# VH-VL binders against o60147, part 260

Target 1, 175 residues: o60147
Amino acid sequence: MLEKNKYLYIFRHIQTNQVLLSQGNVLKKTALFQLPYPLQKPVAPNGMRPAKLRKDHWVPLLKVEFPNESMFQSVFMQLLNYRKYRSVQPLTSDLLKLPIPVRRRKIMRQEVPNTIADLADILNKEKFPENSVRLQLSDKSDSEYADWPPSVQIDSEEIKLSRGFREKTTVDEAR
Key: E = the ipSAE of ESMFold2; O = the ipSAE of OpenDDE; V2 = 0.75 times the mean of E and O plus 0.25 times the DockQ between their complexes.

## First folded at step 13 (VH-VL)

Design oa45 (framework fv_lerdelimumab)
Fold by ESMFold2-Fast, scan of step 13:
Structure oa45 (fold): chain C 175 residues (1-175), chain A 121 residues (1-121), chain B 109 residues (1-109)
Amino acid sequence: as target 1 above (175 residues)
Amino acid sequence: EVQLVESGGGVVQPGRSLRLSCAASGFTFSSYGMHWVRQAPGKGLEWVAVISWDGSNKYYADSVKGRFTISRDNSKNTLYLQMDSLRAEDTAVYYCAKDQGYSSGWYFDYWGQGTLVTVSS
Amino acid sequence: SSELTQDPAVSVALGQTVRITCQGDSLRSSSASWYQQKPGQAPVLVIYGSNNRPSGIPDRFSGSSSGNTASLTITGAQAEDEADYYCNSRDSSGNHLVVFGGGTKLTVL
């Protein structure tokens, strides 16, 4: 049971602000099932195919480092659950007054603040050692969407804008 | 590996109560929402109730609201359905079902064998 | 009564292709999942998220979805595929969070 997945990678959509959670630094097509409102509905005249994942449309939101895989799994599953049960929560009267497309756009816009608040709420409820959970954000001001427990250390360095969570490396043939 | 085992079904008179249990094993019970789904003899599947992973959120089908109560004990890996004021139309096989759905789709990756509840004099 | 509509029965000849359909407004915004139920047994998940197959389910099972309609296709039906098939979806419009279709009895001739 080697420590393999102690990092949670959180991505946001560049236009809709919808959020995807990933156990690895590369998004898998199955992550699209996290979305309450699919970006594109699958159409498969010739048989079963997963919905298209446009990796260039998803940028880093934040990266969370846990001290072990057990803590990672607990928080990851709880975040998925928070998002799932929020999606079936009764709508406010203000939202019900809006046409369905406008309503969905407003709900999607709130996924970034909601995800950050959910993460903080989960970490506040769980008993983790002081400074044991490290957060690195692409925009540090996003940390202001929540009050963080003593278990959390927020990295002073922001995630550099690159292709996902990986920096391009060039290998040159040295003579 | 994953197993769900229901118990508590039986024959009961109208107006009486029954409590169903579902013992879960082979997965981290406290990480998943759990559902009850029933099926009347010779009829289709009907969703009954859901409870969130932490027990803080509960939702019910209109047909059972005010009469049924869903609960869970994460320390015992057990799901419950308290059924009060039973009616003949509650006669069905009751399945315990594990939630593995995302918010765009609710689906059940594992089901118990079911327990029969017969409401009759 | 369910909010998802399925034909009550369908037949297919051994080795032929059959399509079972599920229709309802919830499918415009939510994916469908499909369950196989044999007599005296619990339902078994065969397709989730409209077109994904769980590990252990034969590759002859496939799914698709468009508009308010979802379909389960069995390519090269086998005798053991004879069963009742149910679709389900999330109901975001009403008091039921989960809705099932009425079921389709598949007979393999």
Scores: ipSAE 0.414, ipTM 0.760, lowest interface PAE 2.5, mean pLDDT 84

Design oa46 (framework fv_lerdelimumab)
Fold by ESMFold2-Fast, scan of step 13:
Structure oa46 (fold): chain C 175 residues (1-175), chain A 121 residues (1-121), chain B 109 residues (1-109)
Amino acid sequence: as target 1 above (175 residues)
Amino acid sequence: EVQLVESGGGVVQPGRSLRLSCAASGFTFSSYGMHWVRQAPGKGLEWVAVISWDGSNKYYADSVKGRFTISRDNSKNTLYLQMDSLRAEDTAVYYCAKDWGYSSGWYFDYWGQGTLVTVSS
Amino acid sequence: SSELTQDPAVSVALGQTVRITCQGDSLRSSSASWYQQKPGQAPVLVIYGSNNRPSGIPDRFSGSSSGNTASLTITGAQAEDEADYYCNSRDSSGNHLVVFGGGTKLTVL
């Protein structure tokens, strides 16, 4: 049930540093449509299916716990919109001097700090209660990419490096 | 002097297709995202689609998703909008607009004069 | 889905000050930009961000924002300011990338 979801899972690509957002603790192949620079081109000429998802190439970046589904949905949709916005922004003079492949790699390398900064920006502009939003990071130093509002509590424990945020539930919602 | 000139508008029957073009000059076309914005007769502005500087990223309004395709040819400084499965509600003046985004907001610094598309049943 | 709300019409006497407002939750996350459109013409950017004027726009045009509301102020309205005014912002709901207000027709008396 999507209405019960209050967690946002963020993944990082090990080779490109591109970022994927997920409503669940496991990535689905449809998440690949988020990528500004696709890892593979569509198999069909009309783009009938997304590129193949290699789950072993994605690691947890951070996990956000919200007090309720409404706050989760608001922040999640805003983050998706921020990513779209960034992908179509004008290029700086610095980037224009670089060959296209080098330019794209430099842009992709910035997705981790940009996503963290965007998350903080959204949370700073929302009127959430103090200590109501919980962040858990794979690398605590990534929290330094932004200034966090009073609504955010950063967990002292880091996420163990693994392939995804897989958790066993006592209820099998898929079956 | 920045200029955007649209072409390709006209009268078309529902279910058919049209392709709009926008010829750009006076700026480094390949450095900017480009947008299509439309306006139905007597109505307000509605954002339609955007394409990134290199054509790698494309986004659409829900009302046109799956029917319209935005594209660009940076070697010709030209933006395109392929409009398939046209409906009466697609009747509008279509504007080509130059992107000038920034971290806290969004705006279009230059607009073309528009091209009228009429879908009649 | 989520649109910016503008009053459909407003009037001002020649030489007086008028304020046009734009409201929506997306304005909490992004600044509004404002466009002037005269009949039969393309829109013209008059304000971007909170308070920035493009070159060539008269200094009587200014902008401000607070919370979920953005405003365009014309101080000392002139006859040539009669037009439709539209605001836009980033769509925070994620359904669109850009959202426009419904427009305000300004009549200069």
Scores: ipSAE 0.428, ipTM 0.756, lowest interface PAE 2.4, mean pLDDT 84

Design oa47 (framework fv_lerdelimumab)
Fold by ESMFold2-Fast, scan of step 13:
Structure oa47 (fold): chain C 175 residues (1-175), chain A 121 residues (1-121), chain B 109 residues (1-109)
Amino acid sequence: as target 1 above (175 residues)
Amino acid sequence: EVQLVESGGGVVQPGRSLRLSCAASGFTFSSYGMHWVRQAPGKGLEWVAVISWDGSNKYYADSVKGRFTISRDNSKNTLYLQMDSLRAEDTAVYYCAKDEAYSSGWYFDYWGQGTLVTVSS
Amino acid sequence: SSELTQDPAVSVALGQTVRITCQGDSLRSSSASWYQQKPGQAPVLVIYGSNNRPSGIPDRFSGSSSGNTASLTITGAQAEDEADYYCNSRDSSGNHLVVFGGGTKLTVL
């Protein structure tokens, strides 16, 4: 059975609400190339080096379990393409009315609802078996940003990973 | 009125560089994405590159990736295309184009008059 | 090759209706826009978002879409409509953000 590499880990930034996608439960520096707005200025004059990754600034948003690696890869690549298009898409009239600093903050904050909506859109277009894709969220109310297809089941338990702990360690208030 | 005026085109030898400029007026330049689109003599339109409203994101057609660099100066209402390692197949009229949103789609509401780049020995 | 396919040429008699067609899988999820280009001139937007006209474009121009196909219709073609027509769409495949059709040369006889 093809069961390895079937998880998509989605993180959000605690200050900006920007989103990072990861194939593993550990964020790598190369993930920072996904960001439409850099968190700090580039070290190199031409900006070719990624910004420093501060793992304590990223918290889990969503974990997606796919039935196999092929379905995982397809959805993961499509989400990266959606993020690429959104980073250069023309601004809506709502955003154009805002002063530039406020506009930028609103765009960043929209990454969470946009990523969830894009994930749902991809899953609605794909023909996946009923209840074959499992979603586990840090905040279950985030599932309300989209309408999910029959292929999706939402886990009743929320993710308890925090920015202060190892990613494989689950900690709750009742230690 | 909205105006886009390209400049910097000319005849250049293969392997050399050329920098195109597009001067924008009549709209809030810093609020819109800008594109370069080219057209070889007697051929169709080919998308080349895009830059986001604040310059944070840039993407290129595969045919020019690694050779061309798009940039903008919002304080001067000017768009640029730095073209390095030019090839004969880069010969074309280069248009500056402004994008605009409709629902989830993109379209180009204004185009410049174009500047001709001829790559020949 | 182009992801959007257009016939290279079409003819219409003065005052008659002509339909120019654009086909591609990207059109299943994205609307088409249409541009008119006359010799030696820059392209001019004539239809966006499948069927919207910019200010200043005559009402004889209209658009439609169905499945993987988008169409530009000119009802009552005039001599000044003789031009090349290009469609474009968003490309969600990730290779290009924007794709253009190969263009259709309209001759008004």
Scores: ipSAE 0.619, ipTM 0.801, lowest interface PAE 0.9, mean pLDDT 84

Design oa48 (framework fv_lerdelimumab)
Fold by ESMFold2-Fast, scan of step 13:
Structure oa48 (fold): chain C 175 residues (1-175), chain A 121 residues (1-121), chain B 109 residues (1-109)
Amino acid sequence: as target 1 above (175 residues)
Amino acid sequence: EVQLVESGGGVVQPGRSLRLSCAASGFTFSSYGMHWVRQAPGKGLEWVAVISWDGSNKYYADSVKGRFTISRDNSKNTLYLQMDSLRAEDTAVYYCAKDESYSSGWYFDYWGQGTLVTVSS
Amino acid sequence: SSELTQDPAVSVALGQTVRITCQGDSLRSSSASWYQQKPGQAPVLVIYGSNNRPSGIPDRFSGSSSGNTASLTITGAQAEDEADYYCNSRDSSGNHLVVFGGGTKLTVL
């Protein structure tokens, strides 16, 4: 019996280059809890509630198809954990000489190459069947940020969607 | 020489609060994530919390989430742990620890001497 | 409790070799680090990144890892090596960032 495929949808912020991970093709406000650097200052004293989600500011980075839900959950949780590790890692000497806002901008710009490298690292450590994991990128050159294991097949066709991973509707086109 | 000095431990009743401090010296404090690790009497080490270089990111062990708050003041080279709603099982020596991390692992290269927190009625 | 498994106690004769083990799924994707703790003292890093020694740690201490298991080896144990030994690793589940082993009490006979 064949298992249904599970998808990981990865989005990139058009201005900051920050990355969001999603189980669905539509980004939810709760995904903003993933950001190491919030897009807006928190309204609540403890900062637990994220800023309002602007869906038009997030574009597809890549889509990953897994052979089953179990593999998806394992990789997804590990990738979220890698983002937490990176958010608390020591700063290099070159970053320390920059003003804090410029320093944060430089760190944020690295989220795309870092996420791709982390995904590849996780997949290299897992025992997945050959060609069982399919990657589709918005820009195929981004695949060069990592060395991929035999379990990964990169789709020759790039993602053409400009607004998330949803198909354009007549309503979206009229907007 | 790297030094971490904890303070603020003591005896408190269940349900009350206590604030721990860790004074750091001998390294660029603002460049590193900082951790709290605890050890109950006669028991093993348990990771409690971490804070990023600028305080923008904080993570907690499930056992303390919602009750403890980690913070830092980089101008004073000081790390803090605010402990609210204390329980008997929070009784432990609390260590301040400096991290080093790299692609395949995470380790604590320097530890403070610890401060004892006793929660009892 | 701890997601990394260590035997609670181990003994070694003076001058002999002892191996302390640490087991857990997180070790398949992350290296182990090892800490020595003597009574009334803070832990001291003795091995990091599975087999690297910090400056000042005697060369009788070494580490290795394979699959879900990491090991700390003391070749030619000395009386001063009597202590508790803890391993740690990154958490692979995403629920929290760091996991410690339960600790192994080493007695040098």
Scores: ipSAE 0.651, ipTM 0.819, lowest interface PAE 1.1, mean pLDDT 85

Design oa49 (framework fv_lerdelimumab; at its last look DockQ between E and O 0.40; V2 from the best seeds 0.50)
Fold by ESMFold2-Fast, scan of step 13:
Structure oa49 (fold): chain C 175 residues (1-175), chain A 121 residues (1-121), chain B 109 residues (1-109)
Amino acid sequence: as target 1 above (175 residues)
Amino acid sequence: EVQLVESGGGVVQPGRSLRLSCAASGFTFSSYGMHWVRQAPGKGLEWVAVISWDGSNKYYADSVKGRFTISRDNSKNTLYLQMDSLRAEDTAVYYCAKDEGHSSGWYFDYWGQGTLVTVSS
Amino acid sequence: SSELTQDPAVSVALGQTVRITCQGDSLRSSSASWYQQKPGQAPVLVIYGSNNRPSGIPDRFSGSSSGNTASLTITGAQAEDEADYYCNSRDSSGNHLVVFGGGTKLTVL
């Protein structure tokens, strides 16, 4: 079922620009726990349960292919850590003048550039072989949010999928 | 002048609860992430928990996860730590710490004086 | 959980230079910050972001980092520098947000 995992699938919310990381080409509802601004009501004392996952609201942002599972796990865990770190950073002064819901929307809009910048930062600090990491973007201009190391190869072809990471064919083999 | 003042520490029996407070002044409290860091007698510093500017994001050390709850009241400039199911291993001075923020690491620019929590039978 | 490694103790003669080191994989991708703690007192930030000095911290304190190692250097140690020194960074394993070194006790002879 689960192939040796060397792919990182990154999704973007079509309305909020929030980002989700996935080890598979389909999102699981538990991925919603990654959200800095959870969509669910406060729940009793410990934590929240995941909000209802609407797969039609999430589109591909970026697919990363690593040469092996060890490199994938290292980068994936570091990227999750960067997201948590960013979620507790101080507000900039321009945000203080805005009502709370507007502040949250502006912060959420930055998740795409922030995630791309964080991915590039991790890859620049790791010493991977030249052209060993392959990036495929839905919008190639998003690669401009960062400077990429020699280890990264960016595909000339963009992801053409509107939902998930499955390319439409005459035969639906993915489930 | 930035000040952080902790209170609520004391002696409690194992299995009991205690609530710590941290009163903040001299900065825009509602704009900053706030942390709790503890130090057992004669030991080093151990990070406990963090809360984001509006309370939407909270993270805990594995040793306290499920037992401690961090919260804040921005209208009162106050940070809280609710400690449930206390264990002898939780005995420590608890510090409130402010994170000024930095691009690639932690920046705890101000710390309170600490409040001692002793868990003993 | 992952820890940052520091030597437990180091000594320096008055007016001489001492280097305190902090080592761990998290330092490959995260800046180190350094804290000075005297007995019965709260920690005081002396270096952040690997090599930045807060306002009010003397010029004799400096920081550097390379690979998995961060260093705090005190050039021309003074008696008042005698204290415990802690480093911290983000936890590169992804599960925790903050990790501290075990601390280094500096004695000024």
Scores: ipSAE 0.749, ipTM 0.884, lowest interface PAE 0.6, mean pLDDT 86
Fold by OpenDDE, look of step 14:
Structure oa49 (fold): chain C 175 residues (1-175), chain A 121 residues (1-121), chain B 109 residues (1-109)
Amino acid sequence: as target 1 above (175 residues)
Amino acid sequence: EVQLVESGGGVVQPGRSLRLSCAASGFTFSSYGMHWVRQAPGKGLEWVAVISWDGSNKYYADSVKGRFTISRDNSKNTLYLQMDSLRAEDTAVYYCAKDEGHSSGWYFDYWGQGTLVTVSS
Amino acid sequence: SSELTQDPAVSVALGQTVRITCQGDSLRSSSASWYQQKPGQAPVLVIYGSNNRPSGIPDRFSGSSSGNTASLTITGAQAEDEADYYCNSRDSSGNHLVVFGGGTKLTVL
């Protein structure tokens, strides 16, 4: 049996495409603290951090299997650093041209490609052994958001988790 | 020339509030995140808070979370730090610092001269 | 939150080379920046992104990193280099995005 603590799951919100990182396939309530806005804010899409974790609002984006927990922890922490740093940086000129509501939506939509790109960048820097990291994507096209290092082996198999981190059903697979 | 000028420091009793200001010039203030960093007398630097360029994101050190509020007025090129429920351990020179960085780094390329806050009974 | 550790004090002879080292887990995931602070003055950025020098900083200042460590090196120390030096890095622990080392007092002999 494989240890859960060497698996990174990245979830996206079904409406906003906000991203949560998870150690293992079960989202914890504490994962919401990854979102930058306080709990007093309205629930997405108007707010950035809901008061409660609605597991059914989150779907797996990708799964990463690391050789060990140490490598997982390193990448996990770096991903958090990238995200937080990005959150305080200025917006691009293109975004600034947009009305605030549209801008906010677009920014949230960028979290998925940004996170994928961050992951690839981190893995490129880490220089892990060749084919030592296994990557599974819910949508294979998402792999195109980044160039992956030799350490990453993209698995052709789909993630067997669906909304709310439950096992995929036939209906879910057809979606 | 980039200039950051802090003000609002002084002597205050524990439990009281104080509001610091940082006047910025010499750069496009609204395009950068801003930080507060403090330094207790004879001690090292301690990061306090950051606010994004548009004020939409704020982060605080655990030591001040719930008591301090960082804000900004880009129309006035001014950064603020509202300090409530002040404690003796909040005694420090408070610096405003301009945010800068890259994908793997974070740094402060410009600092103000600081304003002294003394919390004492 | 993560911590960065520095030696509290180091000394260097005039014209000699000194290395100030910073250690902490945050350095595994982010580049260090270094700040010089002289008595009664605000900190001044001297190195960022591990080994980048801002304009106006002498080339005798350099940075390096390895594992969970970062180092500031002054090659050919000058009298004016006597100061406190602080390392800094990003931190993902909670809402604490930035962490400073405890500082190193450099004495030029």
Scores: ipSAE 0.285, ipTM 0.755, lowest interface PAE 1.3, mean pLDDT 88
Fold by ESMFold2, look of step 14:
Structure oa49 (fold): chain C 175 residues (1-175), chain A 121 residues (1-121), chain B 109 residues (1-109)
Amino acid sequence: as target 1 above (175 residues)
Amino acid sequence: EVQLVESGGGVVQPGRSLRLSCAASGFTFSSYGMHWVRQAPGKGLEWVAVISWDGSNKYYADSVKGRFTISRDNSKNTLYLQMDSLRAEDTAVYYCAKDEGHSSGWYFDYWGQGTLVTVSS
Amino acid sequence: SSELTQDPAVSVALGQTVRITCQGDSLRSSSASWYQQKPGQAPVLVIYGSNNRPSGIPDRFSGSSSGNTASLTITGAQAEDEADYYCNSRDSSGNHLVVFGGGTKLTVL
């Protein structure tokens, strides 16, 4: 791997299984802009953008190590745009038959596999050098959501869950 | 039969407001993201805004951010565009468009006939 | 915001084949769709997902893509094909979720 490493951190919500993308191992408040805008003024339904970031509700899903800033920025921007694109796609027929609260929960649960599939799609299209990108997962079986290009090396060791607000195993790597 | 019918266009002075409506029929409106696309006279198509199926996600072109608000009422099968602080460069035919969905690109399969907004004097 | 570039005008003799191109960096990660617009009318989708025809679109319309370029091909052009043609894509590198090309005016001679 190259000396100027840059990391993409992806978090999962402990209750909703929604996903947030971050360049740091600690979520910033601006990450909340990735969540849907609240529909009701006095009440924000489950899964909608809250007024405050609860860092204890977000746990590590995966991290990706890139050899440089340019590769990281390209993948990060594209992944954010994939998520916006998905957010405005039509509902599938499977979702249409569900009551709205159940439908929203099912959509939120799709975020983990969808984000992993989108990451792999981007990496397959970017034509990065072989073994230039290291992927580490909190649950190694999550790699099964996608077919990975030769540029990706999947770490055999899983990320351990952190208590509270941050991933303990990735803190020192961010510096 | 899928139909999209825009209304609410007209002639207004700069700085004024208009609200456009798009009445939808012939499909399950509440399951689709809906778009506004505009076309200045003699010019090309310009995307304006999109709203998700339940209205919880909204995105805008940079040229209209902060001035335009997209909204929908799924009980009335109607899409809206509130246009505030109108400028001469907003003069265009405004179309509503339905996105049927595709895995890697856009699929705007139905368009309304458009409503003309003229901002002058 | 990513640009999609189209030639402003092309012409084709009746019954001949013409290609209309659309290029931009977003096309490396987004498929193009193509719309036909006749004067005073709303756009009509003719190709989606780079190479798929909606039901009711004649077989003479086809699409292709390579690298940062998408193409619309009309084989055996008819008088009724005279129109403006627009491509669109996702904006994978900018803030405009949808990007349209500037349009190509096709004249059938």
Scores: ipSAE 0.779, ipTM 0.895, lowest interface PAE 0.7, mean pLDDT 87
ESMFold2 (binder alone), look of step 14: mean pLDDT 90; pTM 0.931

Design oa5 (framework fv_lerdelimumab)
Fold by ESMFold2-Fast, scan of step 13:
Structure oa5 (fold): chain C 175 residues (1-175), chain A 121 residues (1-121), chain B 109 residues (1-109)
Amino acid sequence: as target 1 above (175 residues)
Amino acid sequence: EVQLVESGGGVVQPGRSLRLSCAASGFTFTSYGMHWVRQAPGKGLEWVAVISWDGSNKYYADSVKGRFTISRDNSKNTLYLQMDSLRAEDTAVYYCAKDEGYSSGWYFDYWGQGTLVTVSS
Amino acid sequence: SSELTQDPAVSVALGQTVRITCQGDSLRSSSASWYQQKPGQAPVLVIYGSNNRPSGIPDRFSGSSSGNTASLTITGAQAEDEADYYCNSRDSSGNHLVVFGGGTKLTVL
């Protein structure tokens, strides 16, 4: 039986600005499958093996606390789907004429504002109780990427990670 | 202006392979995701696969995962669907479709005329 | 086994108004789009983003959406409107990116 989780963590890559979504306080290697532009080539011929996860290259972007596990699951699933939709969305005209590597870097840099905007969009469509969702941002100015519904309480308090977060080499959670 | 032309359909035996092509013109092909949508005789529309602007991201319907491969050649403005291990239930008209949208959801503003694939023994 | 439900058939008298409906949980989080398909032809987009009409589509076609339901309305139906109509939206389950309704055959009497 899995423990009921009410927390969503989002991490940012320090070099590329790409983001990863995680259930709970541990970033799992399999989260790398979320990336539209992988940080390194997959090892397996089928391309399904995740790239190496360097936990020291990922920092917390935000943490969301939901009133219950079902609300967490709904929002988490929708955010993962929004990432898939964005990976195949049309390019803006200003990205045309740029060399492909420069174009990809600009797309990657937009993942932080895009993920925050998508989270807000999902929360605006859901009818959660007033102040029932707690949003903690590592940088409070990132809240300005979106308009938030009355259900969201914003706090810029430091996001605490498990003591084993950077020391683990497996997907297992630190205890 | 915008035109999508499919080719490569035909009659093929179960277990064999077939490759479909879609030639695109009249828009900036490299700016858009491209889709394959199929329709079995007398049935409704079924989404098959999508490919991102540069081919780095691909997604498939569960019914075709592991058997079909979507690809594109941006230098030729051409979309492809490689169909392996074909089954009778893959018999359908296959449409190439251009998408638009993100905030407004998915919609296909242009469709090709389709190419018929018949998987028959 | 479509996640969007449409009635299989509907009829309308020439010059009268008809409404075709599409229902499913995906519509709570995503806009519906509507396609017209005539025998032997490819689908044609008639409404997108729930209520927007593409250029070249007659103004008798309109769309609306509320909750888990989207509707296509044809005001003053013409003989040439006889066709199959399909709705689609993003798939909220994540198993597919796009989901279609089963289609509605419109007969103009």
Scores: ipSAE 0.667, ipTM 0.825, lowest interface PAE 0.9, mean pLDDT 84

